# Ledger of designs, part 21: miniprotein binders against o77086r1339to1564

Target 1, 226 residues: o77086r1339to1564
Amino acid sequence: KSLEIAEQMTLLDAELFTKIEIPEVLLFAKDQCEEKSPNLNKFTEHFNKMSYWARSKILRLQDAKEREKHVNKFIKIMKHLRKMNNYNSYLALLSALDSGPIRRLEWQKGITEEVRSFCALIDSSSSFRAYRQALAETNPPCIPYIGLILQDLTFVHVGNQDYLSKGVINFSKRWQQYNIIDNMKRFKKCAYPFRRNERIIRFFDNFKDFMGEEEMWQISEKIKPR
Key: E = the ipSAE of ESMFold2; O = the ipSAE of OpenDDE; V2 = 0.75 times the mean of E and O plus 0.25 times the DockQ between their complexes.

## First folded at step 11 (miniprotein)

Design h1 (at its last look DockQ between E and O 0.97; V2 from the best seeds 0.88)
Fold by ESMFold2, look of step 11:
Formats: C-alpha cells, sequence, structure tokens
Structure h1 (fold): chain B 226 residues (1-226), chain A 100 residues (1-100)
C-alpha cells in the first residue's frame, strides 16, 4: 500500500535526520567537507539514493504500461508524503519523476499535469517561495528538505561578512543563521508514530539498487530515440 | 526590543560555540586532530562575536547606571571568555598531540 510505503520512507528519513548535529550543517555550509559531517552526509546520500532508486525502478521496466503504473504508484506515495509533512522524501521522488531521462518519455497527460503541479512547490525562480510558505504553515512532525537548509546556510556564509564595517557586527547574518537553525531544531524534536515494517524495509534494500546517470540516459534514449 | 534581539543573537552565538567545542572534542577522541583544531577555530570565531556583543551591552548598561544589567553583561562576557580560553587551550594540546 502506498500509505505504508510513505510511512516507512518517513521512518527511515526521520532516523537519519534526528542524528544530524547542528555543527554538521554549519561546518558543511562553511567548507562542504563530508568528513566533518558524517551524519549529514548519510542523510543527503539517502536522499540521492532514493531518487536514483525510483528512477531505476521506472526505467528498468520494458513495458510502457508497467512504467506508467509505477509512476502513478510513486505519485500516490508522494501525496501521502506531502500529507505527513515529509518534504525531503517528497522532493527526492519528485526529482526522480522530473529528471531528464524520465521527463522526456511519453506520459499520459494526467501524469504530466500532476508532476508539473508538484514542481510548483519547488519553484526556485521565486526563491522557493511556495515551499517556504508551506513549511512556515507546517507543524511538527515534519522532515524539511535538507537541500534548501544547506543551500540557505551556504548562501548566508558566503554572501555575508561578519562585520558591516570596523567594529560593526553584521547582525543580519546571525539572525538568518538563527532562524534556519531554530526551525531545524524544532522539527528534529518530534517523532513520527509509525512502527517499522521489515518486509517493506527489505524491499527498499537501502535504496542501493540503482543505475548511474549515463546508463539511465542510454536506456531513456533506447525507449524514445532523440 | 533592540536589547532583546541582541541578547537572543548573543545567546545563539554562545550556544553554537559550545556545541562546536563539544563536537571538536569528539572528533579529537576519534583521532581526527586536524578537523578538531579547525572546528575549534570556528568555535572561537562565534564566541568572539558573542564577546563583542556582550562588551557593547556592558558599555550601554554602564551609561544607564543599571547595576543589574551591568552584572548580567559581565557574566556573559565571562562565559564567552571561558569558551574562547577552553578552545584555545584545547587547540594547543591537540597541536602537540599531532606532532607526536
Amino acid sequence: as target 1 above (226 residues)
Amino acid sequence: SEEEFARLILEFLLEIAELLIKYARRKAEEGDLESAIEILEFAIEWARIALEIAEKAEEEAEETGDEEKIEEARELIREAEELIKEAEKLIEELRREEEK
């Protein structure tokens, strides 16, 4: 069931998200060094694995109708993820459905329309306004999109000096850091009430069974030649 | 108020500095002395900004004559100074360990 799958994805996200320490996100924003931020690295790796796993599940199916059934299944899972405020897995799956190798294939208009509507949430052309508004209205439990947290902290670090002039502290820099970190801490505290389902967890197999980008493009081009 | 905002930022900076120092100690215990030193240097950057805010708060409180606020600011100054001294001492210890 799509609901159960979404719940188990959320459990796995929450386990990794809870382990991320505040120093890790600040250190990563400073120098992007994975060795200093191992729990953060595991979480971002999990995001990428889930996305590539989903792409691979679709592309490996030789029959077009079977591919459509799988895409519709992922859409149902994404709807549940959105309702339970798991933005991180939601966006990992959306990234898969919106990826070049997948998007370029011929889909029913209903599928194309739904994916396009989901992309409105991550519209970067307005500084992720839709997502930020949705997140601001969200009560815990919630797993926010880690990519935007890291992007925001990186931009604050790179784009702001510690002082506006000699002896004048840049409070704006610290206020921006405070707001990002405080919101992250708020969501780390609340647990989801789901129990592990080992059958579903084994089905995921740590999302390790995925193809590389080049192989996915080759398969996509075989399905629909340029 | 402006005082409440500055206090919030000061406390945030001290919190992060303390977390960074604790995290660096763990990295040192794991044997990663180079990372620990870098993290401690980062912690000092945060604590020094907090110290400057606390020092400005003390100066403003002295102008007002509010003895209670003067003592509050001095306590925050001591807290920031202790974190800086702790981090500096640990950096020195770790650099000696790195050379062994």
Scores: ipSAE 0.822, ipTM 0.933, lowest interface PAE 0.5, mean pLDDT 90
Fold by OpenDDE base, look of step 11:
Structure h1 (fold): chain B 226 residues (1-226), chain A 100 residues (1-100)
Amino acid sequence: as target 1 above (226 residues)
Amino acid sequence: SEEEFARLILEFLLEIAELLIKYARRKAEEGDLESAIEILEFAIEWARIALEIAEKAEEEAEETGDEEKIEEARELIREAEELIKEAEKLIEELRREEEK
């Protein structure tokens, strides 16, 4: 069941990721305008919805044992996602498990340790070094974490002038852009050999069934008072 | 080599400019003329950088007397100029449509 769920998540991600065009990421890095980048926005929205959906699925359970069972199930799904090189859904679920409303709840030591180990992949203190290394070693099919691509492109845009001086082109800026885009292109051509399972897709229901952040905090505080 | 690197970047810039122009055309077809114009302006920025690189490559090739490199650079100059001209023409067309 966890494998099948991971496969269907990956299919949905792949469908959305493939629709993202190179102009969209470059435009977004320049001006952060969502209207110019509809496929990128849909993909980002999908990421967020999946995270909120996962949070909601856990928090709606009244029994602590059932919450633990669901967290463990998500951990199993994440392990499969990583094996499939689907970093997008992997990180979406990780963001759910590492979210304030969920992380503050008392969990078995094993759960906390596993979540911590997963967070090491995206340790911001190391500028995502572990993730970048893993991605560099990854062969297609792969769905990268789009957030870092956007961050890197934005950083290159903001941090570098087009010209170093009058008549001197900043080649370093363009080289950095090339490397980011080339890596994205490498993964955009990916196809996963998974079959669509309509039952599981219907179960996701486009991840629309989620509660707002405030409601999540309220439920969390009700479960474990401050 | 520096020359190979410059060429790689040049080809990349031209590719991006072309992709942006194609993307802008689709935006215009969808009725978002303002976004299309902005995207075309962005395409021109990429193509202009490409043009400058190609022009520099031509100058360097002329100094060395390498006819093959001169011709290659001229082809890339023409491509960059054509992209700029195409984008500028489309901007003008779209602006006229917005005024209607």
Scores: ipSAE 0.863, ipTM 0.938, lowest interface PAE 0.5, mean pLDDT 93
ESMFold2 (binder alone), look of step 11: mean pLDDT 84; pTM 0.818

Design h2 (at its last look DockQ between E and O 0.91; V2 from the best seeds 0.86)
Fold by ESMFold2, look of step 11:
Structure h2 (fold): chain B 226 residues (1-226), chain A 100 residues (1-100)
Amino acid sequence: as target 1 above (226 residues)
Amino acid sequence: SEEEFARLILEFLLEIAELLIKYARRKAEEGDLESAIEILEFAIEWARVALEIAEKAEEEAEETGDEEKIEEARELIREAEELIKEAEKLIEELRREEEK
């Protein structure tokens, strides 16, 4: 039941997202130090663990038909995540389906086309234009893709001096920071109306059961030799 | 208006500086004195920009003679100066603690 799974993923994301403090994202943008930003680090670790967990669930299945069923289930979950404005988990799962070890396997044509369609949302060639447009039209509750928030804050910090010349304050820099932070605060404002389901949460097991990158490649090559 | 925009940015800078100082105090309480000092230095950077905006607002208000705006700008100047002094004092205390 893909809807319930998406709801529970969103509850877990929201718990971690809400704990991120404003100083953490600004400090990370400045120096990328994980120790100064522990709640942010937990959230980004959660993203990566979910992605690797999903990849592992697919690759551990030796039967091609079973792998296809699981990919289709993840696609259904992703569609629910998109509708509930959970971009963070949506992109974690998309990253899994679009990863090298997974993408290179021969999938039914419909699956390949659907994943390619989903990748349009995260197309970075135009500064994530599709994602930014979707986010701008999104009303809370929402869990945004934290990676882009951090990227934007980093570029603003690194690429802008505090003063344009002697005595001339760079208001553009501060306005950009304000808008990013204000938007993040807006999305932390609303809670999702979902009830916790302990059976599903136990099934996730904190997404800790995943394989490393090299192991995943070895299994992928065993399934489809180069 | 330009004044409303500048005021919004000024208040944002002061808000962030205050959040950074509070966050640095918690890092110091956790024993991470080096991070606390770095965060306080960052907070001062934000507060100094706010101070300069407030000082320009005071100058402009004095040119128009709007006493209400002059007092508002002076209050913001005081707030920025107090945040800077608070952060500098804490940096000195933490550096002394490190030497022990």
Scores: ipSAE 0.822, ipTM 0.931, lowest interface PAE 0.5, mean pLDDT 90
Fold by OpenDDE base, look of step 11:
Structure h2 (fold): chain B 226 residues (1-226), chain A 100 residues (1-100)
Amino acid sequence: as target 1 above (226 residues)
Amino acid sequence: SEEEFARLILEFLLEIAELLIKYARRKAEEGDLESAIEILEFAIEWARVALEIAEKAEEEAEETGDEEKIEEARELIREAEELIKEAEKLIEELRREEEK
């Protein structure tokens, strides 16, 4: 069941990721305008919805044992996602498990350790070094974490002038852009060999069934008072 | 080599400019003329950088007397100029449509 769920998540991610065009990421890096980048926005929205959906699935359970079972199930799904190089859904679920409302709950030591180990992949203190290395070693098919692509492109845009001086092109800027875009292109052409399971897809229901952040905090505080 | 690097970047810039122009055309077809114009302006920015690289490559090739490199650079100059001209023309067309 966990493998099948991971496969269907990956299919949905792949369908959305392949629709993202190179102009969209470049435009977004320039002006952060969502209207110019509809496929990119759909993909990022999907990421957020999946995270909120996972949080909601855990927090709606009244029994601590059932919450723990669900967290363990998500951990299993994440392990499968990682194996199939779906970093997008992997990080969406990690964001759910490492979210304030979820993380503050008392979990078995094993769960806390697993989540911590997963967080090491995206350690911001190391500028995502572990993730970048893992991505560099990854062969297609792969769904990268789009957030870092956007961050990197934005950083290159903001941090570098197009010209160093009058008539002197900033080649370093263009080289950085090339490397980011080329890596994205490498993964965009890849298909996963998984079959669509309509039952599981219907179960996700586009991850629309989630509660807001405030409600998540309220439930979390009811479960474990401050 | 520096020359190979410059060529790689030049080809990349031209590719991006072309993709932006195509994307702008689709935006215009969808009725978002404002976004289309902005995207075309962005395409021109990319193509202009490509043009400058190609022009520099032509100058360097002329200094060395390498006829093959001169011709290659001239082809790339023409491609960049054509992209700029295409984008500028489309901007003018879209602006005229907005005024209507």
Scores: ipSAE 0.851, ipTM 0.932, lowest interface PAE 0.5, mean pLDDT 92
ESMFold2 (binder alone), look of step 11: mean pLDDT 84; pTM 0.807

Design h3 (at its last look DockQ between E and O 0.96; V2 from the best seeds 0.85)
Fold by ESMFold2, look of step 11:
Order: C-alpha cells, then sequence, then structure tokens
Structure h3 (fold): chain B 226 residues (1-226), chain A 100 residues (1-100)
C-alpha cells in the first residue's frame, strides 16, 4: 500500500512541477513575488502542505503505539519515493519527521536511526553535496527538490552582478543560471508511468487537513511535557 | 571554446528574453498590467546583454574578415533588437491601457 501511496504522491508532484514555467523561477529569484509566479507558488505550497499534513496525522493519534505505526508507514513511503527519484516529496516527509514537535517525542532507536540516515541526503553542511551527487546520477523521471533550485537561483542572482566591469558581462553568473535551468528542463520532459487512483487522491484531500505550528507544539508538549 | 561559450550564453539570454516577453503577454491578458510591465523590463535587460555579446562578436569577426561570422553576428543583433523593440512597444501599450 505504501508503494501505491508514493506513486500517487509522485503523480501529484509531477502535475504541479511540469506546470512551473522558466520565467517563474527567475522572477522569484529576483524579487520573491508569489503573485508573478503562481504555478511555482502552488508547487511550494504543496510541499509545505504535505509536510504539515504528515505531522498532523502523527500528532493527532493519542496512542503512542499508533503514532509509531504511522511513522513507520511514512518511512516506508519515503523509501519508495527515493527509489522513484521523487526527492521533493521525500524531503517534505523528512521535514515532517525531523520537525521540532515530532523529533522531540522519544521514538524507538530504529526510527531515530533511519531518520538520521535519511537526513544525510539533505545535509547542508557541504552545500548539499550528497544530494547534488545523487541528483547528478539520476535519470528522468525525477522530481527534484524545488527548494534547492530556488536557493541556488536566488544565491546566483543576489550574489553576482550582471557585469564585471563596464561592457564586460559576467558569464559565470549566466553559466550558473543556464545549468540550473537546463537541469530543470531535463526533468520536466519525462512523465511517470503511474495510473491515477482516485480513492487515494481523495484520501489525501489535497493535504489541506493540517494543524498550525502553535497547535502542533501544544499537542507535542502535552504528549511529552517540558 | 571561448567563442563557443559566449555563443551558448548569447542564445540562452535570447531564449530567456523571449520566454519573459511571452509570459508578460499572458499576465497582461489576465489583467495584471503592472506585473506585465515589470516582466517586460526584465526581458529587456536579458536582451540587451545578448545584444552586447552579439555586437562584440560582430566587431571581432570584422577584424578577421570572416564574412560568415559577420553575417551570423548581424542576424543575432537583429534578433536581440527585435525583442527589445517588441518589449518596449508592449510597455507603451500597457501603460496607456493602465491609465484608462
Amino acid sequence: as target 1 above (226 residues)
Amino acid sequence: SEEEFARLILEFLLEIAELLIKYARRKAEEGDLESAIEILEFAIEWAREALEIAEKAEEEAEETGDEEKIEEARELIREAEELIKEAEKLIEELRREEEK
């Protein structure tokens, strides 16, 4: 069942990802205006909703054994997402399991060790080196982590001037932008071979059923006071 | 290699300028004239950089007398100039429409 859930999450990601237009990511890198980049905004909103939805599904369970079962199910889903090269949903769910309200709850060592292992992929301490290597080895179909694409484009835009001196164009800046955009185009071209399952899609309910950050912390502290 | 690299960047700049213009037209059709104008100004920045590269390529080709490269550079100059002119014309039209 975990495989089917991962497949449907990936179909939803792919639908939103393919709609993102190149101008949207460049405009966002320039001025962070969500209004000018509606398809990008829908995709990043989807990432955040999935993450908060997963956190809420775990925290709403009063029984510790049921919470453990749900975490283990999310771990199984994440393993499938990684195998099908859906880095975006993988990281959304990882963000949920590694979030403060969830992480502070004392889990079995096996769960803690698996989450730590998954975090190695997105370790930012070496400029996401592990992730970048994994992505470089990845053939389409793939849903890349949109957050890093946006971070890289933003960094290139604000960290580099268009001209090195009068009449001398900063080709290094434009080369970096070209490579980021070209890689994004490569992944947008290939469709996943999965069939839509409306029962599972309805179960997700667009991931809209989630709690706010304050409520999640209150429940987390009720479960484990401090 | 340097010449091939500059050519790749030039083509990228023109591609982005064209995409930005098309995107701005759709924003204008949706009624967001302010965003459309801002996006067109951004497109002009990209096209102007392409124009500068193409003009330098023409100048260098003229120094060597390579007629094929001269004509190639001139075609790219025309393409960049047409994108700039298109974007400027649209900005004027949209500003008049915004005042109404």
Scores: ipSAE 0.761, ipTM 0.908, lowest interface PAE 0.7, mean pLDDT 88
Fold by OpenDDE base, look of step 11:
Structure h3 (fold): chain B 226 residues (1-226), chain A 100 residues (1-100)
Amino acid sequence: as target 1 above (226 residues)
Amino acid sequence: SEEEFARLILEFLLEIAELLIKYARRKAEEGDLESAIEILEFAIEWAREALEIAEKAEEEAEETGDEEKIEEARELIREAEELIKEAEKLIEELRREEEK
């Protein structure tokens, strides 16, 4: 069941990721205008919805034992997602488990250790070094974490002028952009060999069934008072 | 080599310019003329840089007398100029549509 769920998550991610066009990521890096980048926005929204959905599935459970069972299920799904190189859904679920409302709850040591080990992949103190290395070693099919692509492109845009001086093109800027775009193109061309399972897809229901952040905090504080 | 690197960047700039122009056309077809114009202006920026690199490559090739490189550079100049001209023409067309 955890493998099948991971496969269906990956199919949904792949369908959205392949629709993202190179102009969308470049335009977004330039002006952060969502209207110019509808497929990119849909993919980003999907990421957020999945994270909020996972948080909501855990927090809606009244029994601590049932919450723990669900967290363990998500951990199993994440392990499968990582094996199939779906970093997008992997990080969406990780963001759910590492979110304030979830992380502050009392968990078994094994769960806390597993989540911590997953967070090492995206350690911001190392500028995502472990993730970048893993991605560099990854062969397609793969769904990358789009947030870092956007961050990197934005950083290149903001940190570099198009021209170093009058008539002198900043080749370094264009080279950095090329490398980011070329790497994205590499992953966009490959399909996953998974079959659609309509039952599981219906179960996700486009991840619409989530509560807001405020409600999540309220429930979390009710479960474990400050 | 520096020349190979410049060529790679040049080809990348042209590719992006072409993709932006195609994307702008679709935005215009969807009725978002303002975004289409902005995207075309952005495409022109990429194509102009490509043009500058190609022109420099032509000058360097002329200095060396390498006829093959001269012809290659001229082809790339023509491609960049065509993209700029296409984008500028589309901007003018879209602006006229916005005024109606």
Scores: ipSAE 0.859, ipTM 0.937, lowest interface PAE 0.5, mean pLDDT 93
ESMFold2 (binder alone), look of step 11: mean pLDDT 85; pTM 0.818

Design h4 (at its last look DockQ between E and O 0.92; V2 from the best seeds 0.83)
Fold by OpenDDE base, look of step 11:
Structure h4 (fold): chain B 226 residues (1-226), chain A 100 residues (1-100)
Amino acid sequence: as target 1 above (226 residues)
Amino acid sequence: SEEEFARLILEFLLEIAELLIKYARRKAEEGDLESAIEILEFAIEWARDALEIAEKAEEEAEETGDEEKIEEARELIREAEELIKEAEKLIEELRREEEK
């Protein structure tokens, strides 16, 4: 069941990721305008919805044992996602498990340790070094974490002038852009050999069934008062 | 080599410019003329950078007398100029449509 769920998540991600065009990421890095980048926005929205959906599935459970069972199930799904090189859904689920409303709840030591170990992949203090290394070693098919691509492109855009002096192009800026885009292109051609399971896809329901952040905090505080 | 690197960047810049122009055309077809114009302006930025690199490559090739490199650079100059001209023409067309 966890493998099948991971496969279907990966299929959905792949469908959305493949629709993202190179102009969209470059435009977004320049002006952060969502209207110019509809496929990129859909993919980002999908990421967020999946995270909120996972949070909601856990928090709606009244029994602590059932919450633990669901967290453990998500951990199993994440392990499969990583094996499939689907970093997008992997990080979406990690964002759910590491979210304030969920992380503050009392969990078995094993769960906390596993989540912590997963967070090491995206340790911001190391500028995602572990993730970047893992991605560099990854062969297609792969769905990268789009957030870092956007962050890197934005950083290159903001941090570098187009010209060093009059008539002198900033080759370093263009080289950095090339490397980011080339890596994205490498993964855009990915095809996963998984079959569509309509039952599981219907179960996701486009991850629309989620509660707002405020409601998540309220439920969390009700479960474990401050 | 520096020359190989410059060529790689040049080809990349041209590719991006072309992709942006194609993307802008689709935006215009969708009725978002404002976004299309902005995207075309952005495409021109990339194509101008490409043009500058190509022109420099031509100058360097002329100094060395390498006819093959001169011709290659001239082809790239023409490609960059064509992209700029295409984008500028489309901007003008779209602006006229907006005024209507």
Scores: ipSAE 0.854, ipTM 0.935, lowest interface PAE 0.5, mean pLDDT 92
Fold by ESMFold2, look of step 11:
Structure h4 (fold): chain B 226 residues (1-226), chain A 100 residues (1-100)
Amino acid sequence: as target 1 above (226 residues)
Amino acid sequence: SEEEFARLILEFLLEIAELLIKYARRKAEEGDLESAIEILEFAIEWARDALEIAEKAEEEAEETGDEEKIEEARELIREAEELIKEAEKLIEELRREEEK
């Protein structure tokens, strides 16, 4: 069941990911202007909605045992997402489990240890080294974490001069851009072999049923007072 | 090699410039002339960098006398120049349309 959910999340991600055009990510990295990158915006909005949807599904449960059951199900889904190289949904769900309102609740030791181990993949302290290594070893099909693609392109644009000196092009900058874009193109080419399941897609309801951040904190504090 | 690396980067720059021009045309067709012009200006930046790499490649090939490499570089120079001219012409057309 968890596998099927992961497959359907991946189909939805892939649909949006393949629509992102290369100009959109480069323009966003330059200007951060959403008006020039509509398909990219839909994809990043989808990431955020999925994350908030997952948080809401957990926090709305009044019974602690039911919350634990749902967290364990999300963990199973994340394991499947990792195996099918869907890093984007994997990180959306990880950000939900590691969010303040949820992380501060007391969970079984096994859950806490699993979330901690999953966080190692996206550890930013060494410039996402673990994630970058995993991605470099990944064969298509794959949906990479779009947030890092955008961060890398933005950093390359802002943090590097186009020219090292008069008349000398900064090939290091252009090489970094090339590698980011080439990997994105490579991953956009390969489709996942999964079939659409309308019952599961209808259950997701486009991930639109979620609470705002303030409401989530209020519920979290009611469950475990400060 | 350095030559192979430079050729890959040159081809990448030209590809991106071409994609940006096509994307700008669609923005113009949608009525967003301001964005289209900005995107075309960005495309010119990419094409100019490609032109500069191609011009260096031609200079290096001329020093060695390798006629095949000279012609390859000149072809790439023409491609970059054509993209720049296309984008500049379109910018002029769109600015005139925007003023009306």
Scores: ipSAE 0.752, ipTM 0.908, lowest interface PAE 0.7, mean pLDDT 88
ESMFold2 (binder alone), look of step 11: mean pLDDT 84; pTM 0.812

Design h5 (at its last fold request DockQ between E and O 0.93; V2 from the best seeds 0.87)
Fold by OpenDDE base, look of step 11:
Structure h5 (fold): chain B 226 residues (1-226), chain A 100 residues (1-100)
Amino acid sequence: as target 1 above (226 residues)
Amino acid sequence: SEEEFARLILEFLLEIAELLIKYARRKAEEGDPESAIEILEFAIEWARIALEIAEKAEEEAEETGDEEKIEEARELKREAEELIKEAEKLIEELRREEEK
């Protein structure tokens, strides 16, 4: 069941990721305008919805044992996602488990340790070094974390002038852009060999069934008062 | 080599400019001419840098007398100029349609 769920998540992500065009990521890095980048926005929205959906599925459970069972199920799904090189859904679920409303709840030591170990992949203090290394070693098919691609492109855009001086082109800027785009292109060309399972896809229901952040906090505080 | 690196970057810039122009055309067809114009302006920025690289490569090749490199640089220069002209023409067309 966890493998099948991971496969279907990966199929949905792959469908959306493949629709993202190179102009969209470059335009977004330049001006952060969502209207010019509709496929990119759909992919980002999908990421957020999946995270909120996962949070909601956990928080709606009244019994602590049932919450633990669901967290453990998500951990199993995440392990499969990582094996599939689907970093997008992996990080979406990780963001759910590491979210304030969920993380503040009392969990078994094993759960806390596993979530912590997953967070090491995206340790911001190391500029995502572990993730970058894992991605560099990854062969297609792969769905990268789009947030870092956008961050890197934005950083290159903001941090570098087009010219070093009058008549001197900043080749370093263009080389950095090339490397980011080339890596994205590498992953965009590959399909996953998974079959569509309509039952599981219907179960996701485009991850629309989520509660707002305020409601999540209220439920969390009700479960474990401050 | 520095020359190979410059060529790689040049080809990349041209590719991006082409992709942006194609993307802008689709935006215009979708009924968003304002976004299309902005995207075309962005395409021109990429193509202009490509043009400058190609011009430099042509000048350097002329100094060395390497006819093959001169011709290659001239072809890439022409491609960059064509992309700029295409984008400028499309911008003008879109602006004229908005004034109507």
Scores: ipSAE 0.868, ipTM 0.940, lowest interface PAE 0.5, mean pLDDT 93
Fold by ESMFold2, fold request of step 13:
Structure h5 (fold): chain B 226 residues (1-226), chain A 100 residues (1-100)
Amino acid sequence: as target 1 above (226 residues)
Amino acid sequence: SEEEFARLILEFLLEIAELLIKYARRKAEEGDPESAIEILEFAIEWARIALEIAEKAEEEAEETGDEEKIEEARELKREAEELIKEAEKLIEELRREEEK
């Protein structure tokens, strides 16, 4: 069941990812205006909805053993997502398991150790080195972490002048932009061979059934008072 | 080679400028001329750098006397110039429409 859930999450991610236009990521890197980049915004909104949906599914369970069982299900789904190169959904679910309201509940050591292991992939202290190495070894199909694409494009834009000196074009700036965009285009072109499963898609309900941050904290504090 | 690298970057810059212009036209058609103008100005930035690369390539090709390379550089130069003119014309049209 976990494999099928991962496949359907990936199918939904891919539908939104392929709609993102190249101008959108470049414009967002320049001015961070969501209105100019609607398809990109829908994709990032999907990421956030999936993360909040997963947190809500865990926090709404009153029994600690049921919460633990549900977290273990998400861990299994994440392992499948990693194997099929869906880094975006993988990170959305990891963000849920590592979120404040969830992490503070103090899970069994096995769960805590697995979540910490998963966090190593996205460790930002080394400029996402582990993730970049994994991505470099990844063949399409793949859904990369859009946040890093945007971060890299932003860094290149703000960290590099158009000219190195009078009349000398900064080719390094443009080469970096080219490589980021070319790699994104490579992943946008390759489709996943999954078929839509309407029962699972209806279960997701577009990940819209989630609690706000304030409500999640209130429930977390009720479960484990400060 | 360095020539092949510069050609790759030039073509990339032109591709992006063209995509930005097309995207801006859709924004204008959707009733957002302010965004369209900003996007067109961004497209011009990309196309102007492409034009400068093409101008240098033309100068270098002229020094060699290789007519094939000269024509290739001039075609890319014209493409950059046309994109800039297209974007500038559209900006002017959108600004006049806003004044109405």
Scores: ipSAE 0.832, ipTM 0.936, lowest interface PAE 0.4, mean pLDDT 90
ESMFold2, look of step 11: ipSAE 0.828; ipTM 0.934
ESMFold2 (binder alone), look of step 11: mean pLDDT 84; pTM 0.803
ESMFold2, look of step 12: ipSAE 0.824; ipTM 0.931
ESMFold2 (binder alone), look of step 12: mean pLDDT 83; pTM 0.801
OpenDDE base, look of step 12: ipSAE 0.865; ipTM 0.939
ESMFold2, fold request of step 13: ipSAE 0.825, 0.828; ipTM 0.935, 0.935
ESMFold2 (binder alone), fold request of step 13: mean pLDDT 83, 83, 83; pTM 0.802, 0.797, 0.799
OpenDDE base, fold request of step 13: ipSAE 0.867, 0.867, 0.865; ipTM 0.940, 0.940, 0.939
ESMFold2, look of step 13: ipSAE 0.827; ipTM 0.932
ESMFold2 (binder alone), look of step 13: mean pLDDT 83; pTM 0.800
OpenDDE base, look of step 13: ipSAE 0.863; ipTM 0.938

